# VHH binders against NADH-ubiquinone oxidoreductase 40 kDa subunit, mitochondrial (nuo40): the designs that were tried, part 2

Target 1, 349 residues: NADH-ubiquinone oxidoreductase 40 kDa subunit, mitochondrial (nuo40), of Neurospora crassa (p25284)
Amino acid sequence: ISDVTITRTGKPIIRNQGGRSSLGGHTATVFGATGQLGRYIVNRLARQGCTVVIPFRDEYNKRHLKVTGDLGKVVMIEFDLRNTQSIEESVRHSDVVYNLIGRDYPTKNFSFEDVHIEGAERIAEAVAKYDVDRFIHVSSYNADPNSECEFFATKARGEQVVRSIFPETTIVRPAPMFGFEDRLLHKLASVKNILTSNGMQEKYNPVHVIDVGQALEQMLWDDNTASETFELYGPKTYTTAEISEMVDREIYKRRRHVNVPKKILKPIAGVLNKALWWPIMSADEIEREFHDQVIDPEAKTFKDLGIEPADIANFTYHYLQSYRSNAYYDLPPATEKERREDREYIHML

## First folded at step 4 (VHH)

Design a34 (from n12 with A59Y; framework vhh_7n9e_1)
Fold by ESMFold2-Fast, scan of step 4:
Structure a34 (fold): chain B 349 residues (1-349), chain A 122 residues (1-122)
Amino acid sequence: as target 1 above (349 residues)
Amino acid sequence: DVQLVESGGGLVQAGGSLRLSCAASGFTFSDYYMYWGRQAPGKGREWVSGISSSGSTIYYASSVKGRFTISRDNAKNTLYLQMNNLKPEDTALYYCARDSYYEGYDWSFDYWGQGTQVTVSS
C-alpha cells in the first residue's frame, strides 16, 4: 500500500512500500547541485519524477553535471550567489529548496562568511518571499557559532540566520561524507604524501553520501522534519589514521606521513595563501584537525528517519579500486600479515 | 597561460565617467563567469560587479548599483565596466577576476589582473 500526503501547495506525494516516493508534479531547486551531495540528490529526485531546477554559475559547471532522470525534467538557470534576482528566479516556482552551497576553505575572492552566512541569508529571503513549502539547509558537523574553526563557526551562524528568516527550515549537519569522488577517500588515495599537524588523530563518524541523500529526499514529504535539526553521522567512530590505513590496504600502497606542528604550519599556510591567487592549504583546515566530532544530544538523527547508515569499511573497495595497479586490482585488501611483511604492498613510501 | 590585463583607469572629477576594459587571453573567455573588484588604500577588497558567461546574469554591489554597468564582448575576449556619476569614495585599484572550475561544493576564483587605478577628485 502507499501513503499519500498533500503538501501546503496542494500537490500529492505518494510514498510506496519499500521507501520509494513518486514526486511527479513537484519542483525542487537544488543550490550546490554540482557538488558531491548535490549531484546525488539531483539524480535521485529527477529519477522519481521531480522537476529539478539547477542554478549554475557558468557553462563549464553546467556541462559537467550529469543528470540521468528518466521520469523528471531538469531546468538550468544561471545564477550568482551575490545576485538577489537570480536567486529569486531559481526559487519562485519551487515546492522545495535545498541549499547545499558551502566552501571548504576561504579564498581571496570568497570568504566563509560570504558563502555560509550572506549566501544562505539571500537564499532564505528568496524562499520566504515566494512562500516555498519546504526549505532544507545543509550545515556541518561541529556547527558552533563560537568555534575557533571559522568553517564551523560560519556554518552555525548561517543556521541562525536561515532559521530567523524561515522558522520552518530543516537544518542538516552531515558528518564528513564518503562516496563517489569524495573529499575523504579520494583525497587520501590521490596523494603520495599526507601533510598533517595532528598525526591524523581527529575522530569522527564518516557518513555515506547516499544515506544523506535519502534523508534529504524524505525531508521533502515528511512534515515531522520541519523546524528540526538533524545530525547525520555514520554508525562507527574512526580516526583519519584508521581510514588512511584502510585506503593503504585497498590500493596496496603506503604513503609518506609528514607531520608539522600547527604553530609552524598555520603561519606558513597563511602567508602562502596571501601571496597566491588560490590557497594550497588553509590555516582553518589545519585547525580543524584538532577538533573531534561532537554530537549534539538534542539533535535528531538517522534513527528518527528510520534510516540505517552504512559503515565506510564496507565501501572502501567500491570507491578505491580505480587507484589500484593492474597487478592488484582483483585482490582483497592487504592483510595485517602482508602489511607487516611490507615487500609486495609498498609501491610509494 | 592565463592573462588578465586591465586598462582605462585615471584621474577624473566627481560626477565624471570612466570606462574600464579587461583583455583576457590564454583561455576560452566565453566559458567563464567574470568579476570586477576594487581595493581602496588601507581598506579590504570589495566586489563591484559580476557577469555570467553568456551575459544573461549580472550583479552589482549596492554601493555602485545604478551608476556602474558591466558588460562583455566574447568575440573580443574583453570585459568592460562603465562607471558613471563617480564619487570620491570610488577611488580604488580596479581589477578583473576569472571564475575557477567548480570542484565539489567549493566556490573559487583562480586568476586576478594587476589592476588599473581610478582616482576621483572632489
Scores: ipSAE 0.000, ipTM 0.242, lowest interface PAE 12.5, mean pLDDT 75

Design a35 (from n12 with A59D; framework vhh_7n9e_1)
Fold by ESMFold2-Fast, scan of step 4:
Structure a35 (fold): chain B 349 residues (1-349), chain A 122 residues (1-122)
Amino acid sequence: as target 1 above (349 residues)
Amino acid sequence: DVQLVESGGGLVQAGGSLRLSCAASGFTFSDYYMYWGRQAPGKGREWVSGISSSGSTIDYASSVKGRFTISRDNAKNTLYLQMNNLKPEDTALYYCARDSYYEGYDWSFDYWGQGTQVTVSS
């Protein structure tokens, strides 16, 4: 059974059983396509027959995207967030634009303001200029222009700017995401020592990247999502400590945890990030450890989209099995009884 | 190891020209966006110019637009900055930088060279 919806630009969308749409003839631009969330939405849109325009900053980003496999009908356009003409070229022929661009820490060339506020403004202006049918802007949980965390504050100010330029913008605030090569489970599993300032006590509802990707695809054809703000979070609240414990159970390893005051840890994190190819921790990330996820009761959720989000506890094995040693590869996660027995033995030895 | 080595700086009179070079090694130069920045004595760092991996996207700071030209030679793994009509205010340590941007809640990295000194006399 298929339903047909006509977009504002006169293009038909055929919705099939199971909530999937045929997007043949539609063009979608995805800024931030090489990131975690971007890869999922690009793949999903391409599988539905959409022509996906991927603005990429350099060949390094494009190369990483190629590792994800066959993306279907894809157009790659080189762009720079500081070059208005390159942004305009990327949106000129699009029916929908997704802005997924963001970063975890500032650099000398791109501050949080440059990316989350100025970059978002330039994209929104291009969207408005070329009269694009749909604009979906991805913000963040805890977006608050007065936040002590620069990441949350600049994301919130970016929301304000894009809404002022394109009032029909759909704003999406995802909770911390988990999935293949995520920044949550992979970060916890890839280190031997966990350095924190707030004892991993921050609380949030982690969300599956696939569920967020499904929501973003629905926003393309569901006109009821225009001008709305969505907070997309998982069904259960966890602390980072609880997630870290689940990671230890899955990989059959014990992580050493060192907690230091943030006035000492923040400078250390700054030095480490400058010395490494990938950051382990940033100064702003340490500040974010002191902020629990706060739900906006006025925002819409997965419930308004008819999506039931997955619990991270059901996916830890799937995403962490590669971190197991051969001796533990085929075993189920360590049971609570086994961990208690191991702790007792360590204390006796 | 990523290495960026700048050269071509020196002392020049106002109105003169200099050509800076940055020799890159330890990575596939043709895959990366590259920048020129500068830092005057007692002042903060200032972004000067940027060029995409292919050379098709180029931007300049308003203070140097029309006077400076950025270019790259991917076969030689070299970044260039042609500086014309130099002014005393252009006196600074000039450095090249590589910025790798991984989008969508992912990483961005900075690698900077040691710099080459440019002094413009009045």
Scores: ipSAE 0.000, ipTM 0.246, lowest interface PAE 10.7, mean pLDDT 75

Design a36 (from n12 with G50S; framework vhh_7n9e_1)
Fold by ESMFold2-Fast, scan of step 4:
Structure a36 (fold): chain B 349 residues (1-349), chain A 122 residues (1-122)
Amino acid sequence: as target 1 above (349 residues)
Amino acid sequence: DVQLVESGGGLVQAGGSLRLSCAASGFTFSDYYMYWGRQAPGKGREWVSSISSSGSTIAYASSVKGRFTISRDNAKNTLYLQMNNLKPEDTALYYCARDSYYEGYDWSFDYWGQGTQVTVSS
């Protein structure tokens, strides 16, 4: 049994029983494809027969993208967020564009504003210029232009800019995500010492990256998602402390916890970030520890998509078994990328 | 281990030109986005120019656009910065940097050289 929907551009999408779809003949551009979420959506789209255009900034990032299955076609295009022509080349032949580009901390090359506002604006302008059928822009939980956290404020301003250029944009605000090589479970498991300012008491509903990826795929063919804002979060509220305890139990280790008051840690982080090209930890990351997740009751959720989100507690074994001493000893020597990722986690603490 | 070694700096008169080079070793140079940055006395570090792994995508800071040209030779593992019409305010320690590998499009530096001093007299 299958249903057929026709997109604005006249291309058919065939949806089979069990929610499966055929995206043959559709071209999707995924900005941020090498990230955790981007990796999942690229593989889902390719498996459904979609031609996936992946803008990449360097050959190293391109080499590490993995596509499963023999369905679809992958086209890789070099681009720079500061080069409008390269962005336009990436979207001009596409039926749908996903913007997953973002950052956790500012750098000397790119500020939050450069990426979340200016970068999003350039992408949205290209999408509008080439009259792309669907544009899906990933923001963040707690997106609020008046937020004390620059990350949340710039994400919110990015939403406003994108909607002003392309009103039919679907905006997605995911909660902190967990999954393979995430910035939550993997980050907590990979460090020997945990440095915090709020005693890991921040509250949020962590969401499985696979559930977010499923929602993003549905947004391509579900016209009811156009012009809507979705907040995608998991079923249970946890503190970082509770998640850290789950991690400790799964890996059979205990890490040292050091709590430094915000009034002391933020100035130190600010001075160090000005003196260094890469941040050891940013003042904004420290400030975010004091902001619980605030749910917008007017936003749409997984319930509007018919998706039941997974609980992080059911996945700690899956993602953390490799950090147990015996399993770890069986792994080959870390690659340069793996060593760099571990270094970045240390620097972010 | 990863090494970036800059050369070509020196003392030059305002309006003059210099060509900086950066010799890269210990990694696959052709896989990485590369940058030139500078740090003037008493100031923080600032980005000057960037170039993609293939050399086809280039960007410049507004203060140097039209005067500086970034290029690379992947066969020689070398990054270049051609600096024309130099001004006293271009006086700084110039260093090359390798883009950090991080998931998504999160540009930051993970390695940079010790730098080469450029001094522009009035």
Scores: ipSAE 0.006, ipTM 0.425, lowest interface PAE 9.6, mean pLDDT 77

Design a37 (from n12 with G50Y A59Y; framework vhh_7n9e_1)
Fold by ESMFold2-Fast, scan of step 4:
Structure a37 (fold): chain B 349 residues (1-349), chain A 122 residues (1-122)
Amino acid sequence: as target 1 above (349 residues)
Amino acid sequence: DVQLVESGGGLVQAGGSLRLSCAASGFTFSDYYMYWGRQAPGKGREWVSYISSSGSTIYYASSVKGRFTISRDNAKNTLYLQMNNLKPEDTALYYCARDSYYEGYDWSFDYWGQGTQVTVSS
């Protein structure tokens, strides 16, 4: 038999045995749908019967969105974060709005403040104006308005602004995410040389994007999540060095590690970002290497949602198998002994 | 404590048939999309077929479509792959896999079995 949950607006959500939901009759707007988390939640909501509104900036952005199932339930709306009318048109008919918009680095046309504070403010104002039932705003781990990292500081100020405009906002702070085409496992696997400033010693609890997406879907129908702040992180603490070691073992490669002090690397990154169309690294990303994940004891977690998060160590094979050469595809991950023997022979030569 | 145990592999002549089974335990089998994948010696892993939690939605890789049939018995927590008209190119270690999300949204797998070897001779 199915369980029925009634939303604040009176719309039913039918949840079948085993946790499967039917979101027929619900309309969800997903800002930032073309990102890793956005693509996942859009597909999840659409397959469960939700009409999904996807604001997009241009044709290139929406091409990266992989939507399966009934395409008639997906509505594409052109928008500009600086155009209030376009934001309002994206939310006016929605029962829930997800704000996943963010920047990893500033650009000439969009600073961290423009996106994380002003952009979030405009979205929250539109949500409040049209009295949307649920507003879920995705922030970041280490969100702190006094952070030395502009990314973390602006995310925290964005939280304050949206909550002041729409007090019922559910705030979500995900840890660094891993999953299909992530910026963690795939970023580490795709480079021949690893360039760092802090010797890859930063600590965090990486979280599976699927677990975050499940939490976001639950927040649509679970009214107990309204006005709450959630920190979503995985079950184990790892350093980037430990994750890099797992990657090296899985793909049968050894990469060169080059450590450059941040007072030298940050200016270089700033110059390179001005000269190159695609940024290799940003000054703020370098600064973030010096900040371990800090847990807010007042925030709710996966435990409050009844979700058991996955350990990244169980997914290295799955997400990294394509980085193996044909010669090593049949073999288990390289052992510590095998890695030591290979390093010794290279050193002898 | 999720376990997937494959069986039914073996040696068979080209044109022959085999039926693979995957016994699932440690989770609610009826809630998950299930997959069959394979890995040939010296080749990358490839997906073969998947089946929805209810069994109503089924897809096959083009290389096996028309020759292989995926099915499941939710009462017995068992996944099956009926392989007909086997070719030497079908020689591989065949794996049973559980979708990381029971509705199959990202085609990711969170658990794989150890595999069962299928060898097709000419």
Scores: ipSAE 0.000, ipTM 0.123, lowest interface PAE 16.6, mean pLDDT 75

Design a4 (from n12 with Y102S; framework vhh_7n9e_1)
Fold by ESMFold2-Fast, scan of step 4:
Structure a4 (fold): chain B 349 residues (1-349), chain A 122 residues (1-122)
Amino acid sequence: as target 1 above (349 residues)
Amino acid sequence: DVQLVESGGGLVQAGGSLRLSCAASGFTFSDYYMYWGRQAPGKGREWVSGISSSGSTIAYASSVKGRFTISRDNAKNTLYLQMNNLKPEDTALYYCARDSYSEGYDWSFDYWGQGTQVTVSS
């Protein structure tokens, strides 16, 4: 019927028929809760009966969490990644800590090193100091300390630092994620023109945020995941061009694509970011377009967790239907012929 | 339209004190983490201090910890930096900024002021 496992801290985990757990009585801290993956895992943990501690920096970001979980099971604590005491207060009563903090580009307040290396180090030190039972650190696909991409290099160095402080850390390297309010499908659907440097040729296996969240929840109660490294990727390889084509068919549009060599595009991105209030592209993001996803053969995968990851092609309708006009809302994805015949949309953007 | 206007800089002798102010407008000041940064001539920008939206969580760069105090008045939409025991190496253009950074991946843009010059002589 149900199986009961006692954690290192003496708290029971009840595993129900089918391998699903009840996390009632457990406290989980989620750093990076306001991000895409963070919002999903917080909601999932709260619905499983977990008390979720959400460190947040400002009230603006906190607003995104007001409709997540049960109010009595969510504890919000102000923190700063450079304030050790605030980090310690966020983990001191936790049975599990998730570190999902990361940046796609550097800012004035936080460089890649500040967030991926020093920030991760402070979190790991607090986890070790308060003898937390489980620590799950989210890195990235292509994590390599010698990578030419600063994002991938700093993520890999963060893994090394975290493992040196807390050897039982579970390291997770997700592929580019798709889901609600993602930076993949939503980003492609929300722009009038697509600006690239490598012709959208980069290859990767996009992964559903729900599948990554399921894996992260399983890691809490599955002790066999301790000290392991996981590469979490979807079942099929796609280029950004193929995904963009799926988006165009789904929303009944054919957007313009402009490809500019990186020696020209990087300076232009710098000028646009200075002139415009919202950045469109960073120099490191342009560099990442030239790097296909490389899987570490020594890492574990969804197969080791008994999870079958979803194909992005099965979710384009679900996530993109709101970008259609009322006339197209209930129609199947546009055929190649239909897209060619709807040229007015491209010229009226 | 987000605006941040710094004031209170000037010339001061080593060991002296200055109080910087930053007047914020165009957004709900009480909702945002705020910080002070500085840039010395010919050097890159460095983070100096940060304060949470409520003012309860504060952090400092190691080079200024114990000498500088950050504070905020949400009713007046104003950020402050009290600088004590100033050193010649504190000479820089000081600017305040609103950081829209969220944990995890985001695409939010930072806003910062034009800055106020602080010169410490010795």
Scores: ipSAE 0.116, ipTM 0.617, lowest interface PAE 6.4, mean pLDDT 78

Design a5 (from n12 with Y101W Y105S; framework vhh_7n9e_1)
Fold by ESMFold2-Fast, scan of step 4:
Structure a5 (fold): chain B 349 residues (1-349), chain A 122 residues (1-122)
Amino acid sequence: as target 1 above (349 residues)
Amino acid sequence: DVQLVESGGGLVQAGGSLRLSCAASGFTFSDYYMYWGRQAPGKGREWVSGISSSGSTIAYASSVKGRFTISRDNAKNTLYLQMNNLKPEDTALYYCARDSWYEGSDWSFDYWGQGTQVTVSS
């Protein structure tokens, strides 16, 4: 027994009795598929029987991408955000388009405006031109057109532009994400020295990439998500300092922390960004350290999707065990060990 | 081709016990961390328990700790979940899942089984 939902263009979505969906026969285009969230959603859609179209910019990024599962198929199309025809070819035959494209730092060839505003505009125009059934645009937490952080400001202006072109766009604002090869746990675990400007004091609710991916998949068949804005964040607020401490305990190592005032660090980052082909840090990334996550009370959340988001504290072992040396690899998760060690210490006093 | 097939679910009264099994095929079972997850009607999926490739490292969700026991038999390519002192809130479809975090993997949680239904009557 399966439930059938008919999309706006007349295509059926089949849901199994156990709450699983079958998206066989659907064609989904995923812009930004090589990023953490993109890789996950591509795998999820392919596993459920979708034909997934992956626009890629260069051969290097294409080789990095892996898809698992026996259902569905993957179609790779070379594209350029500055080439309208290549964008149109990527969406022409699609039932749903996901726009996950973004940059953490500007380069000489691509500014935040080029990617988050003009790129999003071109994608939305192609989606509208070919009357695609669903358009899901991923923005960011703290999206505010008046933000002093260029990343947050351009993401917000991108939201405004895509909604003006395709009013039924579903906008998704994820909090900082954790998961396999993330920019949070992996970044903290892979460095010997942590260089910051705000003492790791910024507060946010980290969200599991799997929960965000589940939400994005649900948005395909749940028509109540059309024209809505979702803020997807985890259940508990953490500072980067608290997360760094959890990382150190889980991998049985200690990180050195160096804090440099932003009046000194931002100019240095600006020079390094211009002098190197790859930036180690950017001025805007430093500025973002001074901005706590702000929740929009009007936005929908995981609660509106029936999803209970995971707490990062329950996944440190899962994602970080591989960073342990052989001597510590088979030890239990740090949470269990720490509680036992605290009890032993108290008994000595 | 990777396959995970769960079994052992059924109807049981509160305070009762069930043992779930997951038969794995199509991959080297002993190389992977394995999970049990569940999904109650009208709710999202939640993680229940995990076990390392060797079986030496085990973790549980707070809601099941002390009542459930995860184990594995690498010679038989089988994952188990012993559920004791079951409560009505444990009613859910239970899935086993393969983790992709082993060395050289690009994906997390890459395969899930179809699930086995557990219903606990009050």
Scores: ipSAE 0.000, ipTM 0.103, lowest interface PAE 18.8, mean pLDDT 76

Design a6 (from n12 with Y101W Y102S; framework vhh_7n9e_1)
Fold by ESMFold2-Fast, scan of step 4:
Structure a6 (fold): chain B 349 residues (1-349), chain A 122 residues (1-122)
Amino acid sequence: as target 1 above (349 residues)
Amino acid sequence: DVQLVESGGGLVQAGGSLRLSCAASGFTFSDYYMYWGRQAPGKGREWVSGISSSGSTIAYASSVKGRFTISRDNAKNTLYLQMNNLKPEDTALYYCARDSWSEGYDWSFDYWGQGTQVTVSS
């Protein structure tokens, strides 16, 4: 016996025992589908039989999107965030719209405001214009309109704008995510030297991208998620230093850490970004190192969705195995003795 | 090695027209969204126009909409900007840029040309 939910547009959604959904006949648009989170939600929706509309900017990103699922249909639409007609075409026939678009650093031509506020506004306006059933907008942890970090501040102001246009918007604030091709474990494993301002002391609860994707899929059919704000974070608090230590143990290396006060590093980052015509590091990324994750106690969590989030410590081997040399590929993580021996050979600053 | 080389700038009187070209090499031009930006003396950098890899999706900054036309020739690896009804405030160094190849962390440039100077006299 399956539970049946009827959407606002009259379409049935069948939830089978075990929490699986049948989304045959539903169309979902995913803005930002080529990012780490976007790829997971697209594949999840396609596996459930959903027709997935993927707005894309260029052929390079389009070719790198891999979709699984034999019941879904994928529709690729070329779009530009500043072209209202292309946004409207992407949402016109959709039952749900996911906005995953964001950026980590400002450029000389594009501010956080252009993407997180104005871009989100244009998408929300299109969603409202075509009376889309569900709108799910992905914000960020530490979203606060008064934040010293432009990234956190603009994400928060984006939340306010989309809610003013589409009051039933479901807002999602994921913690720093880990998973395949992530920006956390991959970033730490891919560099020899780590340049920081706060000694990697920032604290947060990293979350598995698969758990966030599962939550986003549930938000499509679970009407109780409408108008709600979710803080999606992992079960345990870590510092970046603790995660870096786990990475070093897993790949049999130790990263060199250079700490430069933000009063010195932020001006240098600003000059380098301007001089080099492309971003290497941003002043805002440096400022974010001084902000621990703060959870909004009024927000809902994975508990409200019946999801138990995974601990990053259980996935370091899976995601970092490729960073080992052939000599270490099949070995367990480095022992305490091996780590002490390796420390003797590394020049520390 | 990625190279973007702008040309077509110069001195023009208000109300005049110029056509800028950007010759791209060192990458598959038809795979990338491309942009034109500008930087005026004493001002920050400003986005002017963008065009999708196929050329079917185009966007303009409000200040140039209706006056400028962006286009591309993927067979020639060339990006164009047709500028009509130029105003003194359009005086700037104009540069083309390739969109970031990053996997959806939105709307940034990873390579820029040195630019071509456009000066509009009153």
Scores: ipSAE 0.056, ipTM 0.584, lowest interface PAE 7.0, mean pLDDT 77

Design a7 (from n12 with T57K; framework vhh_7n9e_1)
Fold by ESMFold2-Fast, scan of step 4:
Structure a7 (fold): chain B 349 residues (1-349), chain A 122 residues (1-122)
Amino acid sequence: as target 1 above (349 residues)
Amino acid sequence: DVQLVESGGGLVQAGGSLRLSCAASGFTFSDYYMYWGRQAPGKGREWVSGISSSGSKIAYASSVKGRFTISRDNAKNTLYLQMNNLKPEDTALYYCARDSYYEGYDWSFDYWGQGTQVTVSS
């Protein structure tokens, strides 16, 4: 009634009927643990009794990490992506390493290639040096080394570098993710004005961060995931416009939509990125608005893991209820007539 | 495969009662918090009630508190929702859901059923 898997280091993983796993005695290192996806996998592993090693860059990021800790052990190690010794100390005692590190925009200290290519290379080299049983590297949807978008291109090149160093690497390409404090529902709900270049027409299959976290946990013990590439995406295609409409309906707020051609908006974003140590918007983020999600047909999916992914439409109330005023929390979502009367659009030619 | 199958819905008059059941399979039911949610036609999904793995902790949405009672039978892998004093506003597709055990949110879930329709006439 229990299935047993033996890791390369000889440690058993016992999975009971119903998918429950015992990870007691296993050590997992999670790079990028303070991000949205990282928090989910850390809590998932800790609840299963795993010792979780969390490399963190600074004390500010460490303060935002909430770990259940009741059954697991958490070890926090300060590291620098450019310091090989700190990376090696983070992985040398681990049975599995997750690389979730990525940037949505470049900074003055870290370019996309510094993080997605050189950073990934250093982590993979440490994983290989210490002969870690499993290495799971999180890339991105639309990963293509020839992509016009720097983000997609550098993610793809990172995949190539990592696989060349550690051939058994499991590569994961999640679609745009939704969940608590996401960069999708929260981002749309938290702004008074929506600033776009492509009229929110980009198409993708948004995926629940919890489903991705479940897949990542399974990859630790499921030998069939070694050397495989997974495209993890939700069950239905949406445009950002359709998701924004769901948000407006749920929160009962009047929001303005300002659409600015990318020829004008990209230079402005470039100036803002140089003026601030962190950007309000980036040129590459604007360019990504013009790229629909393209799925690699050779990649494996949630179907290969026995996971049925959630539809974002089932979670809009759950993740957006805090954006409603107390006067509206018990009301149904706004009607189409109400939304039309409250809609304000400003378009630039 | 994790499966959640709801039953017990139907048409009732305002002030009436219904008892919903959810049959769970493919996982250790007694290890999970369980929830009931609902979705009215053309509206978003809303949380209705939740119950801990042992049944010791129970919570309800303000709109149903005092009228609905959640319960579970771990020996039968079944979740129940007793609905009393039904109102036209309770008309919705009712579904059960399994807690996202590792997420750390109060009522987030990772699996839910297809639902059972409840229609309350005036």
Scores: ipSAE 0.000, ipTM 0.117, lowest interface PAE 16.6, mean pLDDT 75

